VH-VL binders against Acetyl-coenzyme A thioesterase (ACOT12). Designs and how they scored, part 23

Target 1, 210 residues: Acetyl-coenzyme A thioesterase (ACOT12), of Homo sapiens (Human) (q8wyk0r340to549)
Amino acid sequence: CIHWDISKQASLSDSNVEALKKLAAKRGWEVTSTVEKIKIYTLEEHDVLSVWVEKHVGSPAHLAYRLLSDFTKRPLWDPHFVSCEVIDWVSEDDQLYHITCPILNDDKPKDLVVLVSRRKPLKDGNTYTVAVKSVILPSVPPSPQYIRSEIICAGFLIHAIDSNSCIVSYFNHMSASILPYFAGNLGGWSKSIEETAASCIQFLENPPDD
Short names: E, the ipSAE of ESMFold2; O, the ipSAE of OpenDDE; V2, 0.75 times the mean of E and O plus 0.25 times the DockQ between their complexes.

## First folded at step 21 (VH-VL; framework fv_socazolimab)

Design u3 (from u1 with heavy chain G56D; at its last look DockQ between E and O 0.64; V2 from the best seeds 0.00; counts 0 for: unsure alone 72.3 < 75)
Fold by OpenDDE, look of step 21:
Structure u3 (fold): chain C 210 residues (1-210), chain A 124 residues (1-124), chain B 109 residues (1-109)
Amino acid sequence: as target 1 above (210 residues)
Amino acid sequence: EVQLVESGAEVKKPGSSVKVSCKASGYTFSRYDISWVRQAPGQGLEWMGSIIPMFDIANYAQKFQGRVTITADESTSTAYMELSSLRSEDTAVYYCARDRTYDSSGYYDAFDIWGQGTTVTVSS
Amino acid sequence: QSALTQPASVSGSLGQSVTISCTGTSSDVGGYKYVHWYQQHPGKAPNLMIYDVSKRPGVSNRFSGSKSGNTASLTISGLQAEDEADYYCQSYTSSDTYVFGGGTKLTVL
């Protein structure tokens, strides 16, 4: 996990984006699940399991980008998020969030401190980027109320198909520590991902009023 | 019909740059990657790099890192490979190929469609 | 740097079977399960013959692929004159780059 340094915010944010791009560029993805508008791919490496969730969304890419890059809205469609509060608006395209999760099998809920870095397409490009990674922020230390969790590398790549539709690809690079949990219940895991993805699609296609 | 059509032969001076185009047709351009592979006279195939149009991400072989740039224009379904600082050793046929094919099992990092090749000759 | 090793040349008589090997020389190549094979005739672009070790993209069933350990193999049965060509194996590395074998010249006797 990277220590947040405001003096290096630009480089850290760019690294966040590049990390997601590298993840997306990996080879060896295998189809894990295919449902109506959702494809799930997995990539198992020596000590890492990565997931790629592809969603066909009937919404303009720019709108999906706006909605997905605002993590305060994530609890509205992702059941794994109870709250997302902005800690710091680092720049127009970079934000720090404190995230809390629901209690699962543990006695305490998990929390996260994450950097979210969003980027619009380059000139003549059609792909939006929303990169996410955990950072260490001294002003938000671990609390006895939560189990501090970490996102190594995750995010969204949003590709415009036409003016009213896009492909939303979610990536998550998961640590080896999570592998034992999935190895015993891959079906349940996949189903959970499918449900979350469906909820995301619904959210994007039916955005709440501001 | 799915096909890749490359630009015409090039003759270049050492130190100059060359940009080869690869126009795709017959399929959804953004759903597949484009790889560039070259072949020097009498030599084997050498992968140079690829682009993922859907994500607008390019990756390169280390040998060509910093000297090659691969881009894609979705509006024209065309991929480009630009190689700078040309040397005599860069004389080769340059192929574009459709990459990241898939079936019911997932993506496969194989090149199922190839362009006709572009001969680039570097000579003083 | 990761590389795939192929024999420089193989030969076979009409109607016979030949096998071309492709061995990963590093864990970056040999450790990965996906190996693909291409056929290239002189002056032509390569053609995909086998992908994912053994799958055929609509090519002749005379072509088959297998893999054991760090070595992938392309077998051509019922050898025909038109099979005379160069054959390349290809895979990807741990750095998510692609790599080709050195190529094998198949001569039909």
Scores: ipSAE 0.851, ipTM 0.919, lowest interface PAE 0.6, mean pLDDT 93
Fold by ESMFold2, look of step 21:
Order: sequence, then C-alpha cells, then structure tokens
Structure u3 (fold): chain C 210 residues (1-210), chain A 124 residues (1-124), chain B 109 residues (1-109)
Amino acid sequence: as target 1 above (210 residues)
Amino acid sequence: EVQLVESGAEVKKPGSSVKVSCKASGYTFSRYDISWVRQAPGQGLEWMGSIIPMFDIANYAQKFQGRVTITADESTSTAYMELSSLRSEDTAVYYCARDRTYDSSGYYDAFDIWGQGTTVTVSS
Amino acid sequence: QSALTQPASVSGSLGQSVTISCTGTSSDVGGYKYVHWYQQHPGKAPNLMIYDVSKRPGVSNRFSGSKSGNTASLTISGLQAEDEADYYCQSYTSSDTYVFGGGTKLTVL
C-alpha cells in the first residue's frame, strides 16, 4: 500500500529492490519440492507464507533478465496473468504496469498496479534483480470490473552460471489472507507452481523473436 | 575436503583500513553464505556481517554499518572483508565461516566450517 | 534487539553431567528460532557441536541440545578432560542478523 510519487522515484525503486533482497536473505527456508531443474522452498512466519522457486535455465542471464523484466511478456508463459500493460515507463530501470488476472471461482477477476524495478549486477557480482510490488496510483483507481489486489513483495534474482546458463530464483511474500486458501489446496498448489516454473524455463530457453 | 583459508596477520595504524581474504575450496562457492566473526583478546564472538554469493547480497551488523564492506569473487572462490577507520578496539582475530546451503534437503543457519583466523593488530 | 545471556563459567567433575544455559527473548531464542552451539579451545577457531537440537555428525553422543521457551541448553554427559573449553550459543533475530551469547568457560575438575 505505498503511494506512487514521482518525486520519490529513486527511493521507491531502491526500497522495492531492497525488500526483495531482504526476503531472499531470510533464514529458515525449507525445501518442500525438488524436481528436475526446479526446487521449491517455503518460509512460514506466523501469518505469512513466502515461496522461493529456483529454476535452472539454459539461457544467458542477461537474456533472462531482459525477458523477465518486461512484464508485457509475462502472459506468454505465466497462466496467472491475462494482460500486463505499461502505464508509465518512468525510467530504464523502473516501469509501472497494470496487470489483469484470470477469473477464479466465478468471482470478479483481480487486477494490480505494480512498480517493476530492475538492477544489473554490482561490480564483482553475477546476479540480476527484478523486483515487483504494488503501488497506489490515483490516475488508475480500482475499477468495478476487477478486485484491486496487492503484491507485497515479489520478484526474480537471476544468477549467472556461465555464458549460456543461469539460475532464476522467484520469490513471493504472500499475505495471511491467502494462507487458509493455500493450506486447503497445497498439493495442487505445489504442482501448479512446478508447471508454471517449467513453462518459464521453456519460454526463457525458446524466446519469441523480436 | 571443505576448507576456508584466510590471509595472513596484519599490523595497522589507527585510521587506516584492512582487507582480509577468505579462500574457499571443496564445495560450490555460490551455494553457501560466508560470514565474518571477530574476537577481541579475551572476549567473545561478534558477528560482523555476511555475503550471499548466489544473490549478491551483503548484510551487516548495525555496529559495523558504514565501516565494513563484505564482497565475494566467484571466479576465485574468495570472500573479502574490509574494515575502515580502524581503532585500537578493532584489534582482534577475524574469522570467516561458512553458513547455509541452497542445495541441501535440510537447513543450516549455523557456521559449520571456519577459517583459521586472521589477527589484526591496530597500534598507535 | 536482544542479547543472549550465558553463565560466565560452569564446572563439573570427570564423568558427571553439566548443563550450559543460553537465555534470550522471543525474537531470538524463542519464537522457534534455531539456536546453535560452538566449542572453542584456546587459540583455535570455534567448532560447531549442535545445530538447534541436533547433534552434528561426528560429535560425541555425550553432547545434546534442548530448547524451552526463551532458553536453550547444552548438556554434556560423561564429562572428559577434553571438554574443557569455551562454549557459545548463537541464534538469529527477526531481521536475520546473528547474535552470539557471551560465552561460558567450562572447567573440568
């Protein structure tokens, strides 16, 4: 629930990236699933369940970064996204998106307004960052067609292994309001995550021509 | 054999900086954290900070924020700790220690492998 | 934040048991955070003995860890001369920074 303010763009961008890094650096992550190329970790903290999906990808890290930071491409591989449209380019490293999601259980579909912030590796580093969080933008208020939803902290950390491969780690900090739903559908949830991760790998290894 | 080998002892003047290296061998460097822990003469253990090479994230104890920089070079499997604006109170043995694995089915958050320690003496 | 409290020293006779306590708060020792134990002989680096309540492989079965509320405990049974050392507990905070106890000197009589 952070309000977007262009005069604070740099600090909001840095805060977005820092939140993702703090999530990734947490202690107590536990492996809950291991399949070929995909490893799923969870972290349970009272009212919060966070997930970390590690994917081994046969694609250069810089290409994975370009593709994953462009949320207009997200619907090509992630079935949880119907559309992702740019609201404002802001800068090379920060974009605002409007995202729509599929109808679930005959309810109104959900939408999101998010800030995507990205970073190339630091000196001596091999990790790219794509951080995502919801922001409040008065020019794009909630619509009666959708339930305005929130991403608290999510994103990708992409670690270069060599010139042709990388490890893509997806993180998502889920709120307590989702925990009861996920507990009842845990088996199906894990399989859905594995399938989405596999689709991501295929997309990154076989990107569309541009 | 899993091993951490630190650089040699140093004698420094107040106000200067020191950079200690920690060379890792026998494991996949990016799959584990490296922490720096110091111990002043006759005193206990004090955590200074960590580097997570997989994510290129460094964390620092608040006491050292602004004076310590911890980095890693994956090509040489080496971590570094640089402490600036040295004072006599910084005279200590400085250890690097391995923490956490991203590939195990369990969990660590313990320091399972330690370097031999690097003595840094700050004298006026 | 919090500090971990250990007794400055404990002693025991050969063959007996000794327990070293590590008391913190719900933000470090309590709240289901993991607590680890290290042994340090003079002039040597610390050595991990117990990670949380589990004995590290290769460590004698004489060492065990337990935790209740805001207090973790290291118990050494069948005390031997080689057990004479400094012992440190370690945990992490809600902000994922590490904290050590002040250390306990074990003397074997």
Scores: ipSAE 0.680, ipTM 0.824, lowest interface PAE 1.1, mean pLDDT 86
ESMFold2 (binder alone), look of step 21: mean pLDDT 86; pTM 0.905

Design u4 (from u1 with heavy chain M54Y; at its last look DockQ between E and O 0.58; V2 from the best seeds 0.00; counts 0 for: pae E 2.2 > 2, unsure alone 73.5 < 75)
Fold by OpenDDE, look of step 21:
Structure u4 (fold): chain C 210 residues (1-210), chain A 124 residues (1-124), chain B 109 residues (1-109)
Amino acid sequence: as target 1 above (210 residues)
Amino acid sequence: EVQLVESGAEVKKPGSSVKVSCKASGYTFSRYDISWVRQAPGQGLEWMGSIIPYFGIANYAQKFQGRVTITADESTSTAYMELSSLRSEDTAVYYCARDRTYDSSGYYDAFDIWGQGTTVTVSS
Amino acid sequence: QSALTQPASVSGSLGQSVTISCTGTSSDVGGYKYVHWYQQHPGKAPNLMIYDVSKRPGVSNRFSGSKSGNTASLTISGLQAEDEADYYCQSYTSSDTYVFGGGTKLTVL
């Protein structure tokens, strides 16, 4: 996990984006699940399991980008998020969030401190980027009320198909520590991902009023 | 018909740059990657890099890092490979190839469609 | 440097079977989970013959692929004159770059 340094906020944010791009550029993705508008791919490496969730969304790419890059809205569609509060607005396109999760099998809920870095397409490009990674922020230390969790590398790549539709690809690079949990229940895991993805699609196609 | 059509032969001076184009047709351009592979006279195949138009991401072989730039224009279904600081050793046939194809099991990282090749000659 | 090793040349008589090996010589190529094979005739672009070790993209069933450990093999049965060509194996590295073997010249006797 990277220590947040405000003096290096630009480089850290760019690294966040590049990390997601590298993840997306990996080779060897295998189909795990295929449902109506959702495809799930997995990539198993020596000590890492990565997931790629592809969603067909009937919404303009720019709108999906706006909605997905605002993590305060994530609890509205992702059941794994109870709250997302902005800690710091680093820049127009970079934000620090404190995230809390629901209690699962543990006695305490998990929390996260994450950097979210969003980027619009470059000239002549059609892909939006929303990169996410955990950072260490001294002003928000671990609390006995929560189990501090970490996102190594995750995010969204949003590709415009036309003016009213896009493909939303979610990536998550998961650590080896999570592998045992999935190895025993891949079916349940996939189903959970499908449900979350469906909820996301619904959210994007029916955005709440501001 | 799925095909990749490359630009014509190039003759370049050492130190100059060359930009080769690869126009795709017969398939959805953004859904497949484009890789560039070159072959020097009498030599084997050498992968240079690829672009993922779907994500707007390019990656390169370390040997060419900083000297090669691969781009894609979705509006014209055309990929480009620009190689700078040309040397005599860069004399080769340069191929574009469709990459990251898929079947029922997922993506397979092979080159199933190739361009006809572009001969680039670097000579003083 | 990541490398796949192929024999420089192999030969076989018409109607016979030949096998071309492709061995990983670097840890960067991982376990060679996916290996692909290409055929290239002189002055032509390569053609994909086998992908994912053993899958054929609509090519002749005379071409088959297998893998054991770090060695992938391309077998051509019922050798024909038109099979005379260069053959390349290809895989990807742990850095998600692609790598080719050195190529094998197949001569049909």
Scores: ipSAE 0.797, ipTM 0.903, lowest interface PAE 0.7, mean pLDDT 92
Fold by ESMFold2, look of step 21:
Structure u4 (fold): chain C 210 residues (1-210), chain A 124 residues (1-124), chain B 109 residues (1-109)
Amino acid sequence: as target 1 above (210 residues)
Amino acid sequence: EVQLVESGAEVKKPGSSVKVSCKASGYTFSRYDISWVRQAPGQGLEWMGSIIPYFGIANYAQKFQGRVTITADESTSTAYMELSSLRSEDTAVYYCARDRTYDSSGYYDAFDIWGQGTTVTVSS
Amino acid sequence: QSALTQPASVSGSLGQSVTISCTGTSSDVGGYKYVHWYQQHPGKAPNLMIYDVSKRPGVSNRFSGSKSGNTASLTISGLQAEDEADYYCQSYTSSDTYVFGGGTKLTVL
């Protein structure tokens, strides 16, 4: 895991975005599920599995970007997140969050400390980026109430289709330490992903006023 | 009819740059990647890089990193390759090629459609 | 960065068969990666002939592909004059970059 260092904030944020872009650009993604507005791809590497969930959303891309880059709103649609609190604003486009997750099989719940980095497309581009990765932050050390967990690389690439619609691609490079969280006795890995994606679409198409 | 049409031949001086265009037609531009492949006279094929319009991401071969920029304009269905700091060994035919990915009915990671090629000559 | 190895040239007589090899490593050819074959006539763009071991629709049944271990092969049977061309294999690496073989010049005698 990377130690947070304010003197290196720009390079850490750029690395966060670059890691997401490299994950998305990998070869070998295979479709494993297709339902109405949702397509799920997997990429098997070495000892880990990466996931790409493509969602067709009837909402402008800039709105989806604004909503998805604000992780305080993540619990409104993603049942895997109980709370997301801002630790530090860092910059206009980079924020540190503390995230808590639901209990799995009576284990202690997991928590995360993450850097969220967002980027608008360049003048002639159509793709927004929201990247997230865990960092080590001395002011928020692991606590006995939670199992400190790690996101290696995750996030959203949001592709504008027209003024009223976009495609939201969610990526997650799953570490072995959090794989059981997404599967097992909670109703299966694939069904959980499909339900979360549907909830995301509903949220983006019917955003709260705020 | 699926086509890639490249811009015309270029003659350049060492140290300058060249920008080649690749106009796509007959398919959904954003669903496919476009690669650039060059071929020096009497030599083999050399992959330079790709653009993924769906995500707005470009990848470059290490040899060309820092000298090549590959972009796409979805509104015109056109990809561009710009090579800077030209030298005589950059004299080659430059092809754009469609890379079929993300489509289970396609040729996965293959270059199924090619442009006719753009000859770039770098003379001292 | 790895390159795929092909013989520089092969030759065969009209009506005979020829096989062109393409040898890589477990990180490209042998790693369950697809290997594709392109034909290029002088002055023309390459043309995709074989998608892994399957011929592209519209390509003659005289062309076939196969793969074993770290080696892929293109076989052309019943050689004709128009088969005289350069042939390239192509795959991708564990570093997610595309790689071509060095090319094989086929001469039809």
Scores: ipSAE 0.480, ipTM 0.762, lowest interface PAE 2.2, mean pLDDT 85
ESMFold2 (binder alone), look of step 21: mean pLDDT 87; pTM 0.914

## First folded at step 22 (VH-VL; framework fv_socazolimab)

Design v1 (from q4 with heavy chain G56D; at its last look DockQ between E and O 0.61; V2 from the best seeds 0.00; counts 0 for: unsure alone 73.4 < 75)
Fold by ESMFold2, look of step 22:
Structure v1 (fold): chain C 210 residues (1-210), chain A 123 residues (1-123), chain B 109 residues (1-109)
Amino acid sequence: as target 1 above (210 residues)
Amino acid sequence: EVQLVESGAEVKKPGSSVKVSCKASGYTFSRYDISWVRQAPGQGLEWMGSIIPMFDIANYAQKFQGRVTITADESTSTAYMELSSLRSEDTAVYYCARDRTYDSSGYYPFDYWGQGTTVTVSS
Amino acid sequence: QSALTQPASVSGSLGQSVTISCTGTSSDVGGYKYVHWYQQHPGKAPNLMIYDVSKRPGVSNRFSGSKSGNTASLTISGLQAEDEADYYCQSYTSSDTYVFGGGTKLTVL
């Protein structure tokens, strides 16, 4: 996990985006599930499992980008998130969040402190980026109420198809310590991801007002 | 059907640049990567780099980092490879090839290739 | 980037079998599940023959691939004159780069 340092905010934010892009560019992604509008890919490496969830969404890419980059809206569609509160508005496109998660089979839920970095397409590109990585933030130390957990590298790459539709690709580089939290048990893992992806599609196609 | 058509042969002087195009047809351009592979006379195949149009990411082999630029234009379904500061040892046939197939394979084999573009670098 | 090791040439008699090896390391051939094979006739672009251990659709049953540890193998049985070509194996060297073997010239006697 990286230490957050405000004096290096630009380089840390760019590194967050570059880590997501490097994860997406890896070779060896294999399809493990195909359901209408949703494909799930996995990539197994020595000590980690990475997941790529591809969603076909009937919503403009710029709208999906706006909605998905605002993590205060994440609990509206993702049942694995209880609260997402802004710690610091680092810049227009980079924010620090504290995230809490529901109780899973014990009395001590998990929490996260993350940097969310978003970027619009460059040049004549058609891809929006929302990168997420845990950081160590001295002003928000682990507390006894939560098990401080870690996102190594995750986020969304949102590719415009046309003015009314996009492909939303979610990536997550999972460690052994975080795997049960995001995917449930091995046997039900794919179903949980599919249900969350379907909820995401519905949210993006029919966003409620805040 | 799937087809990759490259631009015509080039004769260049040392120190100049060359830009080869690769026009794709018969598939959804943004769904597949385009790689560039070259072959000097009597030599083997050498991967130079790729473009991932869906994510707008270019990757380069270490040997070519700083001299090669690979881009894509989704509106024309065309990938480009530009090699600068040409030397006589850059004389080769330059192929584009499609990769990143969605099957049970963990690799992205080069399943369709362009016809090759001969670039000759001489004084 | 390091080339994968292939024999420079192999030969076989018409109707017989030949095996072409492709040896890498634990960081390429041994570190990834799949190795791909391409056939190239003179003056033509390479042609994908085998991806991992599966034949590309339309490729003759005479071609088969296998892999064990850091070595992949292409076996061509029932050799025909048209099989005379250069053969290249391909693997990753890292998750975002590719490497080819040096190539093997197959001569059909």
Scores: ipSAE 0.628, ipTM 0.794, lowest interface PAE 1.4, mean pLDDT 85
Fold by OpenDDE, look of step 22:
Parts: structure tokens; sequence; C-alpha cells
Structure v1 (fold): chain C 210 residues (1-210), chain A 123 residues (1-123), chain B 109 residues (1-109)
């Protein structure tokens, strides 16, 4: 996990984006399942399992980008998130968040401190980026109330298909430490991913009123 | 029918740059990567890099890092490979090839190739 | 040198069978999971013949692929004159880069 340094905020934010791009650019992805508008890919590497969830969304890419890059809205559609609060606005396109999760099998809920970095497409590009990674922030130390968790590399790539539709791809680089939780029930894991993806699609196609 | 049509032959001087185009047709351009492979006279195939149109991400072989730029224009279904600081050793036939698809489990063969573009670097 | 090793040349008589090997380095953990084979005639672009161990649709059934350990093999049975060409194996590394073998020149006697 990277220590947050204000003096290096620009480079750290750019690195966040590049990390996601590198993950997406890997060439070992295999289709695991296809259900309606959702396709799940997995990448198995040494002690690492990564997931790619592709979602066909009937909403403009720029809208999806706006909604997904605002992590305060994440709890509205992702059951794995209870709260997402902005800690600091690093820039217009980079924010620090404190995230809390529901209690699952553990006695305590998990929390995370993450950097979210969003980027619009280049001049002739059609892909938006929302990169996420955990950072160490001294002002938000671990609490006895939570189990501090980490996101190594995750995020969204949003590709415009036309003016009213896009492909939203979610990526998550999962460490070997979490693999045992899924090894016993791969079917349940896939179902959970599908449900979350479906919820995401519904949220994007029917956004709440501001 | 899937087709990749490359731009015409180029003659360049050392130190200059060359940009080769590859126009794709017969399939959804954004759903397949495009790789660039070159072949020097009498030599083997050498992968240079690839572009992922869906994500607008390019990756390169280490040998060409910093000297090659691969781009894609979805509006025209065209991929580009630009090689700078040309040397005599860069004299080769340059191929574009359709790379991996995201619609099936990825074996990622290059199943369709352009006709090749001859680039000659000479003083 | 290439991370994939092929013999520089092989030869066979008409009607015979020939096998071309492609061996990857064991140092790249996670690499070379799939190996593909291409045929290239002089002055032409490469043509995909085998992806992993599967024959490309439309390719002659005389061409077959196999794998054992870190070695992939292309076998051509019933050798014909038109089979004389260069053959390349290709794979991808753990660094998500593609690599080709050095190529094998097949001569039909």
Amino acid sequence: as target 1 above (210 residues)
Amino acid sequence: EVQLVESGAEVKKPGSSVKVSCKASGYTFSRYDISWVRQAPGQGLEWMGSIIPMFDIANYAQKFQGRVTITADESTSTAYMELSSLRSEDTAVYYCARDRTYDSSGYYPFDYWGQGTTVTVSS
Amino acid sequence: QSALTQPASVSGSLGQSVTISCTGTSSDVGGYKYVHWYQQHPGKAPNLMIYDVSKRPGVSNRFSGSKSGNTASLTISGLQAEDEADYYCQSYTSSDTYVFGGGTKLTVL
C-alpha cells in the first residue's frame, strides 16, 4: 500500500490510472460467464486472481463516468459498500475516500482509504477511466472498530458505443489472501458478481435524482 | 469478410519517422486488438506492440519502447504504427494483424494479417 | 535471442511426415500457456494454421498441433510440395508481450 504524499499527489494519481490500464491490458483474460448484458472474465496469475466484469449499459458514457466516479454514490448500487465519504479533494479529478463495508463473516466491518482518479478520454478517444487504489493516510489511521482492508488495483473503463450506450468494464486485482473465500463456492462468487453488475447497470440506466 | 489493408511502401532517411496505417473491415473494430509485427529481409517475425481499441491502451515490446507509438481511430476503424528515429536496421516489412477478441476465451492468435508495408531506411 | 526455440530447418520427402518443435523457457512462470503456429510463403504474410492445439477451420487436416511440457509441436503429415514454407510458433509472456520463435524453414524433397 502506498503512503499518500501531498507533494507527489500528481504522480501518485497518474500512477493510479496507469496501474488500472496495465491491468486491463493484460492478455490472459478468459471468459468465465456470460449472462444477458454481463460478461465476466478472470485472469489467474501466480497467487493472484483478477476479475473483469463487462457490462452493456443503455446510458451515455459521460453519464456513467460521472456517476461511477462519484464514490459517494457507490452504496446506492453496490451492497459491499455501506458508506463512502470524501476525505479530501486532491484535484478536480482525484479524490480521497473513506469507505466502510458491511459485516460479513468477521466480527468487525471492514474499512478502506482509497484514492479515486478519473480521466476523460483524449481528444479522439472514447474511453473514460476511473481508477481506484488504497493509500495510507496518516489523518485516517486504522480504527479498532474496523478491519482495514486494501484495494491493490481496481476501477472502471467506460467505452462509448454510441451517444446513448456504453460498455462499463470493472476491474479488480485480487490478492491471494482473498482467494480462499471464493475457492469453496465459485458459483456463489460468480452469482454475487452478476448481481452487483446488474445493480450497477440498473443504477446507471435509472440514475437517482440529484 | 475480415480484411486488414495497410498503407503503401515507404522510403525514409535515417533519423526520420514513418507512420503506417492499417484499415480494418468486416468485424467490430473495438472488439479486437491490433498487433504490429515486422520482418527484416531474410529474418523472422518480431512483435512490436499492440493497441486495445476498446480501452485505448497500447503496449509495446521493450525493444521499441519510447520509439514506437501505436494508435487507433475507431471512427475510421484504422490502426496506426509510428516508428521514430529510423535506422537502417528498421528496414523491414511491417504487418498489422488482428489480435485477441473479448467475445471468447482468449487464445489470442493473430488470425488475420495485413498485406504488409515495406519500409526502407537508406541514406 | 527468441524466447521460443525452433529448429532452423527441417526437411522431408513427399508423402512423409515432419514435426517442428517450439520450446519455451521455463523461467517465465505463467508464460507460454498457449502456442500458435503460422505458415509463411515467400513474399506473403503469415497465415495462422494452429491455435494452441486446435487446427484453424479451413486448414488441411494434414496439419496438427500438440503440446508436452514446455514444448509445442507442429506435425505435417502427407507432406506436399506446397507445404514448403517458413513456420513460426508464437506465444505470449507473463509480461503480456508476444514472442515468436526464430522460424523453421521446411524443405520438401
Scores: ipSAE 0.854, ipTM 0.923, lowest interface PAE 0.5, mean pLDDT 93
ESMFold2 (binder alone), look of step 22: mean pLDDT 86; pTM 0.898

Design v2 (at its last look DockQ between E and O 0.73; V2 from the best seeds 0.79)
Fold by OpenDDE, look of step 22:
Structure v2 (fold): chain C 210 residues (1-210), chain A 122 residues (1-122), chain B 109 residues (1-109)
Amino acid sequence: as target 1 above (210 residues)
Amino acid sequence: EVQLVESGAEVKKPGSSVKVSCKASGYTFSRYDISWVRQAPGQGLEWMGSIIPMFDIANYAQKFQGRVTITADESTSTAYMELSSLRSEDTAVYYCARDRTEGSYYDAFDIWGQGTTVTVSS
Amino acid sequence: QSALTQPASVSGSLGQSVTISCTGTSSDVGGYKYVHWYQQHPGKAPNLMIYDVSKRPGVSNRFSGSKSGNTASLTISGLQAEDEADYYCQSYTSSDTYVFGGGTKLTVL
């Protein structure tokens, strides 16, 4: 986990984005499940499992980008998030969040401190980026009320298909501490991911009123 | 029919740059990667790099890092490979190939262009 | 030179069987999970023959793939004159780069 340094906020934010791109560009992704508008890929590396969830969404890419980059809305569609509060606005496209999770098998709920970095497509590009990673923030130290968890690398790549539809790809360098939807077997795990993905699609296609 | 059609042969001077195009047809361009592979006369296949159009991400072999640029234009379903600071050793046939990322063909090149001959000579 | 090692050449008589090996380095953990095979005739682009251990549709059933440890193998049974070509194995590294074997020239006697 990286220590947050205000003096290096630009480089840290860029590194966040690049880390997600590198994850997406990995080779060896295998199809795990295909159901309706959702496709799940997995990548098993040495002691690391990564997941790629592809969603076909009937919503403009820029809208999906706006909604997914606002983590305060994450609890509205992802049951693994109870709250997401902005700690600091680092820049227009970089924010620090404190996240809390529901109690599962542990006695205490988990929490996270994350950097979210969003980027619009380059000129003539069609892909939006929302990168997420945990940071160590001295102003938000671990609390006895929570189990501090860590996201190594996660985020969304949103590819515009046309003016009214896009492909939303979610990536996560998996940690059991953050993605507690592992059901003990691949089938159960996949089902949980599918449900979350379906919820995400529903949210993006039917966004709540501001 | 799924196919990749490459641009014509090139003759270049040392130190110059060459840009080869690869036009895809018969499939959804953004759903598959495009790799560039070259083959010097009488030599084996050498992977240079690839681009993931859906994510607009390019990867390169270390040997060519900083000297090769791979791009993709979704509007024209065309991938490009630009190689700069050309040397005589860069004389080769340059192939584009579709990298199948879906289904059972994990990271295999199932479709190839016809190849573009690039000759570097003084 | 190549991360995948192939014999430079193999030969066999008409009707016989030949096997071409492709060996990766065990030090690259996470790489070389899938190995694919290509056939290339002179002046032509490579043609995908085997993906991992499976024969591509349309390819003769005389071609088969297998794997054991860090070695992938291409077997060609019932050799025919048209099988004379260069054969390349291909995979990916843990650094997410693609790699080819050095190639094997098959001569049909």
Scores: ipSAE 0.908, ipTM 0.943, lowest interface PAE 0.5, mean pLDDT 93
Fold by ESMFold2, look of step 22:
Structure v2 (fold): chain C 210 residues (1-210), chain A 122 residues (1-122), chain B 109 residues (1-109)
Amino acid sequence: as target 1 above (210 residues)
Amino acid sequence: EVQLVESGAEVKKPGSSVKVSCKASGYTFSRYDISWVRQAPGQGLEWMGSIIPMFDIANYAQKFQGRVTITADESTSTAYMELSSLRSEDTAVYYCARDRTEGSYYDAFDIWGQGTTVTVSS
Amino acid sequence: QSALTQPASVSGSLGQSVTISCTGTSSDVGGYKYVHWYQQHPGKAPNLMIYDVSKRPGVSNRFSGSKSGNTASLTISGLQAEDEADYYCQSYTSSDTYVFGGGTKLTVL
């Protein structure tokens, strides 16, 4: 986990986006599930598992980008997130959030402190980026209420197809600690991922009034 | 018919640059990656780099880093490779090739352009 | 700079079998998961023949691929004159870049 340092803001933000792009560009992704509008890929590298969830969405890409980059809206569709509150508006395109997660099996719930970095398409490109990684922020130390957890590299790449539709690709580089659990409960994991993806599609196609 | 058609042959002076186009047809352009591979006279195949149109990501072989730029224009289903600071050793046939990042042909080049001869001479 | 090593040439008589090897020379080779084979006739673009160890649909059953350890092999049985060509293996590296072997010229005697 990287310490947040305002003097290195630009390099940390660029590194966040670069990590997501490098994950997306990896070779060896394999399809493990295909259902209506949703395709799930996995990539196993030694003891690390990465997931790529591709969603076909009937919504303009720029709208999906605005909705997905605003993590205060994440709990509206993602049941893994209870609250997402802005800690600091670092810039127009970079924000720090504190995230809380639901109680699982009566264990203490987890929390996260993350940097969210967003980017509009490169010149002549059609892909928006929303990158997420955990950072260590001294002003928000671990608390007894939560188990401070870590997102290594996650995010969305949103590709415009036409003026009213896009493909939303979600990536997550999972830590080694979750890999044994995933291998032993693959059916439950796949279904949960599919259900979360379906909820995401519904949210993007029917956003709350704002 | 799935097809990649490259631009015509070029003769260049040392120190200049060349930009080769690769027009794709017969498939959904953003669903596949495009690689550029060159072959000097009497020599083997050398991968230069790729573009992933779905994500707007280009990836380059270390040898060409800083000299090659690979781009894509989805509206015309065309990929481009530009090589700068040309030397005589850059004389080669330059191919574009479609590679598949999903399905049964993972990371293989299943469709190739006809090749573009670039000659670098004084 | 090639991380995949192929013999420069192999030869065989009509009707015989030949095997072309492709061996990784560093730990920075992903060849044991995906190694692909291409045939190239003079003046023409390469043609994908084998993806990993599987024959591409429409390719003659005389062509087959195999892998063992850090070495992939292309076997051509019932050798025909048309098989005289250059053959390349290809894989990807741990830094997610592609790499070709140096190529093997097959001569049919």
Scores: ipSAE 0.710, ipTM 0.842, lowest interface PAE 1.0, mean pLDDT 86
ESMFold2 (binder alone), look of step 22: mean pLDDT 87; pTM 0.914

